# VHH binders against PRELI domain-containing protein 2 (PRELID2), part 4

Target 1, 189 residues: PRELI domain-containing protein 2 (PRELID2), of Homo sapiens (Human) (q8n945)
Amino acid sequence: MGVSVDVHQVYKYPFEQVVASFLRKYPNPMDKNVISVKIMEEKRDESTGVIYRKRIAICQNVVPEILRKSLSTLVILCWKKVSILKVPNIQLEEESWLNPRERNMAIRSHCLTWTQYASMKEESVFRESMENPNWTEFIQRGRISITGVGFLNCVLETFASTFLRQGAQKGIRIMEMLLKEQCGAPLAE

## First folded at step 15 (VHH)

Design W3 (from U1 with M108Y S111K)
Fold by OpenDDE, fold request of step 18:
Structure W3 (fold): chain B 189 residues (1-189), chain A 128 residues (1-128)
Amino acid sequence: as target 1 above (189 residues)
Amino acid sequence: EVQLVESGGGLVQPGGSLRLSCAASGFTFSSWNMYWVRQAPGKGLEWVSEISYSGSSTKYPDSVKGRFTISRDNAKNTLYLQMNSLRPEDTAVYYCARETPEYWFALYEGKEPTWDERGQGTLVTVSS
């Protein structure tokens, strides 16, 4: 079973400011679930100016809490036997490619935890807006694949979809708050 | 599910004109940048035109600039491509496509973009 969610957002801030805010996004008080972020690798291509970065993030596993709130008792009891719900923390790997010259950035992230039960992947892009050079467009595709759940597929699809959407919206809200705090009011049309 | 359905293709003589349409459904059309791409016989996919989500901005490659015009009607969830002064080298299957991260990752990875959210295409043949 697979679920995909696509998001498009426009930040009315220059590309450089948006990228700077993104790179300093975690950790912060706005998202207490992110415990730590470690840079594993960073490279710069001198010919193109592209900056590659690999990071590992440790986050609190909030899935059990979300499931308790959204699913029936029977479903919860069934899943309590699954080890995925007993893991206190999850690990996320993020790879990013930043091209300052062309004013775009691509980010790929996936969950290193739960691979036996579920796969979560996100692909995001920041780019200068065609409509305004002082704006930045953000597109994101989130995908969750869940295996071995049988008759619960429909319920889990709804859950996965909601989870991806909420995650995307939370990320956008955090970015908006950071940008406002760091750069002031957004630029008008 | 994203659905894109192209129409308007056909046979036209050199110097002629043709207008393609793309009906979009399954997503908020007005929130996404849209593209036209084409595939000529024996060749790969070629970017033909780009339009911003509101329709206020457009881009073209040199190969079609001044001859092709991309536009959209967000109220009708429809994308258009007006093609004027058609040439034999414009012969191709034309696809409308929605923006996805795939294009950008393909660039960074040195791969050819697939435009993974595109329609079935419509054939345009320019011949005397």
Scores: ipSAE 0.862, ipTM 0.950, lowest interface PAE 0.5, mean pLDDT 91
Fold by ESMFold2, fold request of step 18:
Structure W3 (fold): chain B 189 residues (1-189), chain A 128 residues (1-128)
Amino acid sequence: as target 1 above (189 residues)
Amino acid sequence: EVQLVESGGGLVQPGGSLRLSCAASGFTFSSWNMYWVRQAPGKGLEWVSEISYSGSSTKYPDSVKGRFTISRDNAKNTLYLQMNSLRPEDTAVYYCARETPEYWFALYEGKEPTWDERGQGTLVTVSS
């Protein structure tokens, strides 16, 4: 059970620029679905210099709209059966570790809404590229697992895989736009 | 679905050599950093080599540096480990693994990585 989507991207910008652009994503004018972000905790490990941050994001629930616009009869039937999907907002918990000395950052999030029926998690890492210290490698794993009847799981898993992939592609496009606007053209090798 | 299939293990005498192969499928191999990890009997998983997505950069722990060489052929979707000057303590099941975010979270949390994207492994026994 569950679907996973994994992404790798090389941003041809130094780690510090990529992290700065990533942190501006909340709030971000191009991500209208993020209503608010609240910092719940922030602390520094003095021995390593690692900065830990926990945040809560409140986002508009776009699932009913996406299901309603589907051409698939089975996806539309799933939408009609699950009233819990119709809540107006969803909550995401995000944890991050930033290591400025080693030039890496790990971020993970999970959905606080619907946990009885679904697990939605995302893990991302930015690191100095092994191939060029002026570049940043990005890896991301999105995972969705759904508890339901076998037939509905198959339909929802297909939809979830597409949703995760499109979300990752959108995130990369936003990052590239922010980097270009804030830092100029990508660096060559 | 990510698939990693290791081969080339076997029994070898101390001082001998083996070349391991890992066939990769189900993902764009040339986009991902790759690892070899091993598990000796009764021990946890130990990282023994890392190679960048293009193959231009490699890293090794001191325990194998100078004896092991990681390489990749992105046209064939294959990862290799050349092991020379083998010692009895190199006896282990060897796995190829793809980099995942879990490794980094384990390090930040002070935990041992699980290397959850690895193959079935190939046994290397160094004895006699």
Scores: ipSAE 0.713, ipTM 0.883, lowest interface PAE 0.9, mean pLDDT 82
Fold by OpenDDE, look of step 16:
Structure W3 (fold): chain B 189 residues (1-189), chain A 128 residues (1-128)
Amino acid sequence: as target 1 above (189 residues)
Amino acid sequence: EVQLVESGGGLVQPGGSLRLSCAASGFTFSSWNMYWVRQAPGKGLEWVSEISYSGSSTKYPDSVKGRFTISRDNAKNTLYLQMNSLRPEDTAVYYCARETPEYWFALYEGKEPTWDERGQGTLVTVSS
């Protein structure tokens, strides 16, 4: 069973500014859960100008804390029996393709942790807006598939949906704040 | 769940006109850019039109530019494609599709996009 969340956001900032803010997004004090980000690979295609980047992010595992707040005592007890889920940190791999010439960027992320229980993938795109060349559109599709928990799948799916949605919203808020901080007020229509 | 239902296809003579409709549900229609794509017999998917979320901006490939017009009614959650001066080479199944990251990744990967969030399509046949 899988949960999917789709997001569309418009940043009223030029593509270059939005991308710059995105690349500086982590680590920052606004998101304390991101402990570290390491660039594993970076290459540029000289013919197209496309920049490929692979990064690994280490994040605090906040799932147990969130579950404690949202789930019944019984579910929490069952969760506690799954020791493998009690890792302090999770790892996320991110691949990005940036085309400065065409003014678009694609980002693919997936969780490297708990792959035996769940698969989490996110695909995002920044592109110049059709509405305004000085605006940037952002689309994201998050997907979580839960495979290893049996009777808790329904509960976890609900959790997963909320988690993806909240995560996406948090990400957008952080971007908006960074853009305001770095670039000032958004561009008027 | 995203649902897109195309209608309006049929048989038309060369030089004729046809108007396609797409009814959208399961998402906030007015927040998303929309597309028309088509697949001719024995060929891959071809992009034929794009419209911004507000409807204020549109794009067309040269193959249909000046003949096709994409529009939308956000209040009715409906996408339209007005096709004029139809040609035999316009014969295809026409799909309404929502924008997804898949299209962009396909470009970077050198693959043909699949427009993975599209309807079942409506057949347009242009023949004398």
Scores: ipSAE 0.846, ipTM 0.941, lowest interface PAE 0.5, mean pLDDT 91

Design W4 (from U1 with S111K)
Fold by OpenDDE, look of step 15:
Structure W4 (fold): chain B 189 residues (1-189), chain A 128 residues (1-128)
Amino acid sequence: as target 1 above (189 residues)
Amino acid sequence: EVQLVESGGGLVQPGGSLRLSCAASGFTFSSWNMYWVRQAPGKGLEWVSEISYSGSSTKYPDSVKGRFTISRDNAKNTLYLQMNSLRPEDTAVYYCARETPEYWFALMEGKEPTWDERGQGTLVTVSS
């Protein structure tokens, strides 16, 4: 059973500025849950100019806290038996492919910690906007697959959906703030 | 759940015209770029047209440029494809599709996009 959340956002900033802000996004004080980020690999394809980067992020596991706020006691008790809630931190792997020539960037992220009961994956793209060459469009698809069965599936799906949506929105807000701070007011039409 | 329902396909003579429609539901239609793609018999999916979320910008491949026009009515959650000067080689199942990250990943990886969020399609046959 899986949940998918799609997001579309327009940043009224040039692609290069948006990408720069994205690459500097973490760690920052705006998201204290991100403990560390390590670049594992970086390479540039000389023929295409594409820049590949692999990063590992260590994040505080906030799932238990979110569940406490949103779910009934019974659900929480059942969930406590799940190993995912017992880990203090989660690891996220991010791969990105930046094409400066075509002015697009693709990002793939997945959770390395959640393997037994759930998997989380995100695919995102930054690209020059069709509406304005000085704008950047962002598309993201987040997916959570839950392996658990039973009456909790619906609850878990709802939680997963909310989690993905909130995460996406938080990311967008952080980006907007960074862009404003670094680049000033957004560009008008 | 994202739903896309194409309509308007049919049999038309060479040089004729046809207007396709796509009814969208399950998402904020006005927030997404949309595509028309087609699949001819025995061939892969081919990009036919792209339109921005507001409808202000459009793109076409050379194969249909000047003959096809993509448009949208965001108030009606409907995508359109006006096809003029139709040719036998335009015979295909036509799909409307929403933009997805998969499209861009495919491009970056040198793979053909699968357009995973598309409707059931509508058949357009151009024949004498």
Scores: ipSAE 0.834, ipTM 0.932, lowest interface PAE 0.5, mean pLDDT 90
Fold by ESMFold2, look of step 16:
Structure W4 (fold): chain B 189 residues (1-189), chain A 128 residues (1-128)
Amino acid sequence: as target 1 above (189 residues)
Amino acid sequence: EVQLVESGGGLVQPGGSLRLSCAASGFTFSSWNMYWVRQAPGKGLEWVSEISYSGSSTKYPDSVKGRFTISRDNAKNTLYLQMNSLRPEDTAVYYCARETPEYWFALMEGKEPTWDERGQGTLVTVSS
């Protein structure tokens, strides 16, 4: 079953500017948890102009700290006993398709760590807005399902929903800051 | 949970009109682009209209342009399809759908979209 969070955001900047800012966001100084990013594959489809990239990101594991900040005694005690959650780093795989001709970009990612316990996937799209060609629409779907943690599955899935929403909100704030710094005020049409 | 419930289908003679409705719940309706999609007997899904999140932009394929009008009431979380000058080839199950990443990944992979967020559909039959 799992938990799903969907967002839609309009960035009032042209597609090219939004994509440029997105590609600089990761890694960037505002995300201290990203340790390294390695490009595993990059291909250009000459017939369509689509650029495909596959990347692996190594991130600092903040899951134990997130659990410790819970006011729930059960969650705190469980965190201290579950050594698998104390791994120092996690791995994320990201695939992206950038179509400059059609002015859209699709990105999907999933967690390579803890796959025996959870499935964590994220799908995002940037595209020229139907309402204004100088604006960019962003849609994102995050999904987490947990099967291997036993009696805590429903509790962890509830935390996962909050985690997905907060992550999406933080990502949007970072994008808005980068766009404003580098491209100026939003286009208001 | 996202829910989309279509209504307003039925039997109509060629040249007639129907208005379809789609009640949306479980998400912020006014933030999302919406579609009408149809499936004729024995055929795949066919896009028949698209409307932007605010309602200010609409798109139609040539097969229905000038005959169908998509609209939305964001205060009532409702999507509409006004269907005029109906033809026998318009006979199909009509679905209300929300834009999702699945559509775009299908395009990137050269596959047909599944329209994975659509309702149960409402049957429109156009015959004499």
Scores: ipSAE 0.709, ipTM 0.880, lowest interface PAE 0.8, mean pLDDT 82

## First folded at step 17 (VHH)

Design Z2 (from W3 with Y35W R98K)
Fold by ESMFold2, last read:
Structure Z2 (fold): chain B 189 residues (1-189), chain A 128 residues (1-128)
Amino acid sequence: as target 1 above (189 residues)
Amino acid sequence: EVQLVESGGGLVQPGGSLRLSCAASGFTFSSWNMWWVRQAPGKGLEWVSEISYSGSSTKYPDSVKGRFTISRDNAKNTLYLQMNSLRPEDTAVYYCAKETPEYWFALYEGKEPTWDERGQGTLVTVSS
């Protein structure tokens, strides 16, 4: 079974500023878990101006820390029994399409680590707001499915819902901080 | 769980009018842009309207512009489509849909969108 979380946010900043802040997110001092990002492929369609990128992100594995901070005894026992969760780093594959002329961007990612035990996918879209061309709408869908630990699957998927919500909220918070630092106060209508 | 329930379809003469409704639940309706899409017999899904989360902005393709009006009542969690000057070509099953990332990836990949967050639809038949 799996867990899915949908998120919507309006950033009261123009699309170009939001995208610039998003592209700096991984080397951001407030997100210490991102070690490196490497561009694997980039294509530009000259007729439309659309830029496609495929990137590999290497992040510190924070799953053991999250499990150790859990109040749930079952989550802690699962962590101690599954040694593959103790790898030092995880890899994420990210694909993105940026359309600067139409002012939208689509990004999807999935985890390359632990695929025999779990599927983790995230899809995000930034677009010029329909309500104000100086604002940017953000939508995101995160999905986690855990298949490889038997009777603990339902417990870990319950924790995964909290993890998805916390990750989405942290990402929004980082974006708001970057936008404020780089661009000043949010724009009013 | 997102639930969308369309109603108001039926048989209408050419030139007539019909109002569709969509009851939404399982998500914060007032935070999301919404769509109407339709599927003519034997054809794929066609986008026919979009409305912003507050209702202040709308979009239509040329095929329905001036004849169809999308609206929403966020207090009632309800989406509407007013269809005027109906033509036989408007015969279709009409679905309301919540905006999702899937549409945008389909657009960039040159694929048909699946409209993965839509209702069961309501049939509109325009004939003499």
Scores: ipSAE 0.731, ipTM 0.886, lowest interface PAE 0.8, mean pLDDT 82
Fold by OpenDDE, fold request of step 18:
Structure Z2 (fold): chain B 189 residues (1-189), chain A 128 residues (1-128)
Amino acid sequence: as target 1 above (189 residues)
Amino acid sequence: EVQLVESGGGLVQPGGSLRLSCAASGFTFSSWNMWWVRQAPGKGLEWVSEISYSGSSTKYPDSVKGRFTISRDNAKNTLYLQMNSLRPEDTAVYYCAKETPEYWFALYEGKEPTWDERGQGTLVTVSS
């Protein structure tokens, strides 16, 4: 079973400010679930100016809490037997490619935890807006694939979709708050 | 599920004109930048035009600039491509495509973009 969610957001801030805020996004008090972030690799291509970065993030596993709030008792009891719910923390790997010259950035992240039960992947892009050079467009595709759940597929699809959307919206809200704090009011049309 | 259905293709003489349409469904059309891409016989996919989500901004490659015009009607969930002064080298299957991260990752990875959210295409043949 697979679920995909696409999101488009416009930040009314220049590309450089948006990228700077993104790179300093974690850790912060706005998201207490992110425990640590470690840079594993960073490279710069001198010919193109492209900056590659690989990071590992440790996050609290909030899935059990979300499931308790959104699913029936029977479903919860069934899943309590699954080890995925007993893991206190999850690991996320993030790869990013930043092109300052062309003013775009691509970010790919996936969960290193739960691979036996579920796969979660996100692909995001920041780019200068076509509508305003002082704006930045953000597009994201989140995908969750769950295996071995049989008759619960429909319920889990709804859950996965909601989870992806909420995650995306939370990320956008955090970015908006950071941008406002760091750069002030957004630029008008 | 994203659905894109192209129409308006056909046979036209050099110097002629065609207007392509793309009916979009399964997503919030007005929230996304849209593309036209084409594939000539024996060649790969080529970018033809891009339009912003509101329709206020457009981009073209030099090969079609001044001849092609991309537009959209967000109320009708429809994308258009007006093609004027058509040339034999414009012969191709034309696809309507939604912007996705795939294009950008393909660039960074040195791969050919596929425009993974595109329609079935419509054939345009320019011949005397």
Scores: ipSAE 0.876, ipTM 0.955, lowest interface PAE 0.5, mean pLDDT 91
Fold by OpenDDE, fold request of step 18:
Structure Z2 (fold): chain B 189 residues (1-189), chain A 128 residues (1-128)
Amino acid sequence: as target 1 above (189 residues)
Amino acid sequence: EVQLVESGGGLVQPGGSLRLSCAASGFTFSSWNMWWVRQAPGKGLEWVSEISYSGSSTKYPDSVKGRFTISRDNAKNTLYLQMNSLRPEDTAVYYCAKETPEYWFALYEGKEPTWDERGQGTLVTVSS
């Protein structure tokens, strides 16, 4: 069973500023769950100017805590039997392609943990806004696929949807704060 | 679930006009940039037009620029494509599509975009 959530956000900041803030997004005090981020690979295509980057992030596994707050005791008990939920930390792999010439960036993230029971994938894009060249549009698609839980699929779908949405919103809030801190007030039309 | 339903296609003579409509549901229509794409017989998908979420900005390829006009009514969750001065080479199935990351990743990966959130399409045939 799979859940998909799409988010759209407009940052009233130039593309370069938004990207810079994104690249500095983690670690920061606003999200203590991100323990570490390591660049594994970085390449630049000289012909296109596209910059490829691969990063691994280690994050605290917050799923058990979220489940505790949102689900019934019965569901929680069932999930406690799932060993993957006992993992204290999760690993995320992020690949990004930045095209400074065209002023767009694509980011793909997936969880390297939980692969036995679930898959989590996020695809995001920053691009210069069509409405204002000094604005940046952000779109994100988050997907969670859960396998092997059978009768809990419906409950987990709701959870997954909420989880993805909350994660996206949190990310947006962090970005907004960073942008404000680093660049000042957003640009008006 | 995203639903896009195209209508307005049909047979038209060269130089004629058609207006396509796309009814959108299952997402906040006014928050998303929208596309028209087309697929001619035996060819791949081709971008035809893009409109910003508010409708204030539009973009066209040279092949249709000056002849086609994309517009939207966010209150009605409807996307439009006014096609004037139609040519035989405009013959295609026309699809309404929502912007998704897929398009951008396809570009980076050297793949043809699929516009993975699109309708079933409406056939436009331009013939004498």
Scores: ipSAE 0.878, ipTM 0.955, lowest interface PAE 0.5, mean pLDDT 91
Fold by OpenDDE, look of step 17:
Structure Z2 (fold): chain B 189 residues (1-189), chain A 128 residues (1-128)
Amino acid sequence: as target 1 above (189 residues)
Amino acid sequence: EVQLVESGGGLVQPGGSLRLSCAASGFTFSSWNMWWVRQAPGKGLEWVSEISYSGSSTKYPDSVKGRFTISRDNAKNTLYLQMNSLRPEDTAVYYCAKETPEYWFALYEGKEPTWDERGQGTLVTVSS
């Protein structure tokens, strides 16, 4: 069963500033969960000017210990011995496509660590706002798919939904703070 | 769950007019940009209008510019498409669609967008 959360945010900053802040977003003291980020690949399409980047992020496992233990037990009982839920860190892969000419960027991320039991994916887009060329719209869809059905399905779905929502909100708050620090007050209408 | 229900389609003569409506539910309608897209027989999906979340800004392709008008009533969770000066080539199933990242990824991947959050559509037939 899968949970999906959609978010729409408007940053009252130009696209270039928003992108710059995004690219510098991690690591930062505001989110200690991100331990490291490594660029694995970067290429530029000379015809379109699109910049592709692949990164791997190592993050602290923020799944509550109680839930991890419970899930681990359930997985053990239902499938096989799995210790992956008890790992201290998780790995996320991020791919991004930046088009400076069209002033949009697409970002796709997914968790590499829990692929056997859960799929976590996020797709995001930054684009110039339709309402103001000096604003940037952000849309995101987060999805968590949990394999297995049972009496805990409702609890897991609720957790997943909350997790996605909180993650998205945290990300937005960090961006807003970074933009304010780097660029000052947002642009008025 | 996102629900979009289109209505207002039908048979119209060339030069005629129709007004489509889309009832939205399952999400905060006023927070999202909305699209009208259409699929003609034997063709792929194409966008025919976009409107910002507040309704203050709209976009159209050249094929419908000056003839179609997208609007919205956020208080009623309703999207509209006024279609004037209809042509036979406007014959299609018209869909109301919520903006999602899928559209943009499709562009980067060189794929045709699907507008995965859309209704069942309403058929518009322009014929003499």
Scores: ipSAE 0.841, ipTM 0.942, lowest interface PAE 0.5, mean pLDDT 90
Fold by ESMFold2, last read:
Parts: C-alpha cells; sequence; structure tokens
Structure Z2 (fold): chain B 189 residues (1-189), chain A 128 residues (1-128)
C-alpha cells in the first residue's frame, strides 16, 4: 500500500562544495511557497564534530493546484472528496546530521499535515564517493503511504509515485545548476 | 520492488572455499553500492564487505581482509563474494544488501542498522 522511490546521483564535486550548495538550495531562495522556517534545535557533538539540526517549515499548500492540473477524472474526484487536502498550509519537519570529519550528511523530513490519512517522508544522504574522494554520492528515498480513504488509496498512491520521481529529478537539476554556478566545471578523475 | 536472492551457501571444512552469488532485480543495480553482511548463530548482523556502484572500489573489515573478495557483474545484475581460507567463526547466514539511507540514520542515532534492503540469506557452515 505504500509507494517508495529511490534515486542515486554522483556529483563530481567535493563533499564540502556539495553540502554548501545544498544548504543554499534548501530552503529554495526563490520558492515563494515557503512561508516560514523555524529552527527548533541545533546541537554539536564535540567528540565527533557532528552537527544536528531540527527545523519546521510552513509552506503554502499547492496540492490542490497540482491535483486540479491532472487530466485524470479519478484524481479530480479524489480531490473533491478529501477536504483535508484543502487546508491552506502544510507543515514539514526536517532533521539533519552533518559529519564534516567523515564527510557525510543525512537529512530526513516528513509531513506533519494529514497524518490521519497519509504519511509522507523523505530521506537523503550525501557521502564522499568510494570511487573518488573529490566526488559526492547522493541517495534519496521518498515514501508516501495513504490510508483511511478506502478505494481512493490506490489512485492517490499512483499520483504520489509520479510526484516523488518528478520532485527528485527537479532537485538534482537544481543542485547541478547551483554547483556549476558556485563552483565551476565538474571535477574529473 | 527490490529483490535480492542469495545462493551458494553450504557446508565446508575449515580452510575451504565458497563463492556466494546474489541475483538482483527491481532496481538499477549498476547505480548502487552493495554490501555483504552476515549473522552468526545467536549474534547480530555484521558488515562483511562493500563494493562501489561500478565495482572499482572495495572495502573489508580486518576479520575477512585478504580472505574474502567482493565483486559484481553489472551486465548480469549479480553480486559475488569469494570466500577463501574459511574458519569456523565464518559460520553465518550471509545476506546481500543494497545501500539505503536507513544505514546512515541508524549510525547517527546510535542504533544497530537493520539493513532494510537485503535478501533472505544463504547459510554457510564451516566445520569438520
Amino acid sequence: as target 1 above (189 residues)
Amino acid sequence: EVQLVESGGGLVQPGGSLRLSCAASGFTFSSWNMWWVRQAPGKGLEWVSEISYSGSSTKYPDSVKGRFTISRDNAKNTLYLQMNSLRPEDTAVYYCAKETPEYWFALYEGKEPTWDERGQGTLVTVSS
């Protein structure tokens, strides 16, 4: 009943540059849908150097507009029947761990909105590449589970799979653009 | 749907050799780092080896270094573990695993990784 999408990307840039560009991307400087971001917790583990952060983002709910642009009659009917999708704002919680010494970073987020009907989670990892220490490997897993809306679960999960794949591809394109803009041409062997 | 199917386990005498295979499907095998992990009787899961997505880089813990060789054939979507000079302490169920974010979050949270994308395992028994 859940949908999971996994992606992998190699950025041919050192870990430090990729992380710096990621922090510029998130939150997206041009994303007008982000209403506010609040840092809830920041901690440094002095023995390892790991930096932990937790934050909450409040965003304008664009889900109704995304569903409205669908040509699928069943998706449109799902939108009309599920009033919880029409709330004005959504909340996302993000946790991140950055380990500068081991050159890896883990970031996970989940939606705090709609929890009675859906679970939406994203997990991302950046690490120094095993194949080249001047490259960074990126892996990401997006998961959406929908429950409590009966036969509409299957329809909404089909839409969720497309949403997760398109979001991952857009995120990769933005990262490549930021890396070229801030750091120059990709490194070779 | 990720599917990993291990094979090649069995009973072998100390000093013997075995080659394990793992057939992978349901994902782009050549894009992902892969692991072998093992679970000895009554013990937790232990990392045994890692191979990069192209196969150009490998890593081993000291307990198996020099005796075990991980390899992959991306054209056949197959991962291998050549196990030489086997010892009784190598007795375990051996699992093929795909790298996932879960491993990294478990390490940051001080928890034992579950290796959540792994197969059903193949038993290797090393005894006289």
Scores: ipSAE 0.745, ipTM 0.894, lowest interface PAE 0.8, mean pLDDT 82

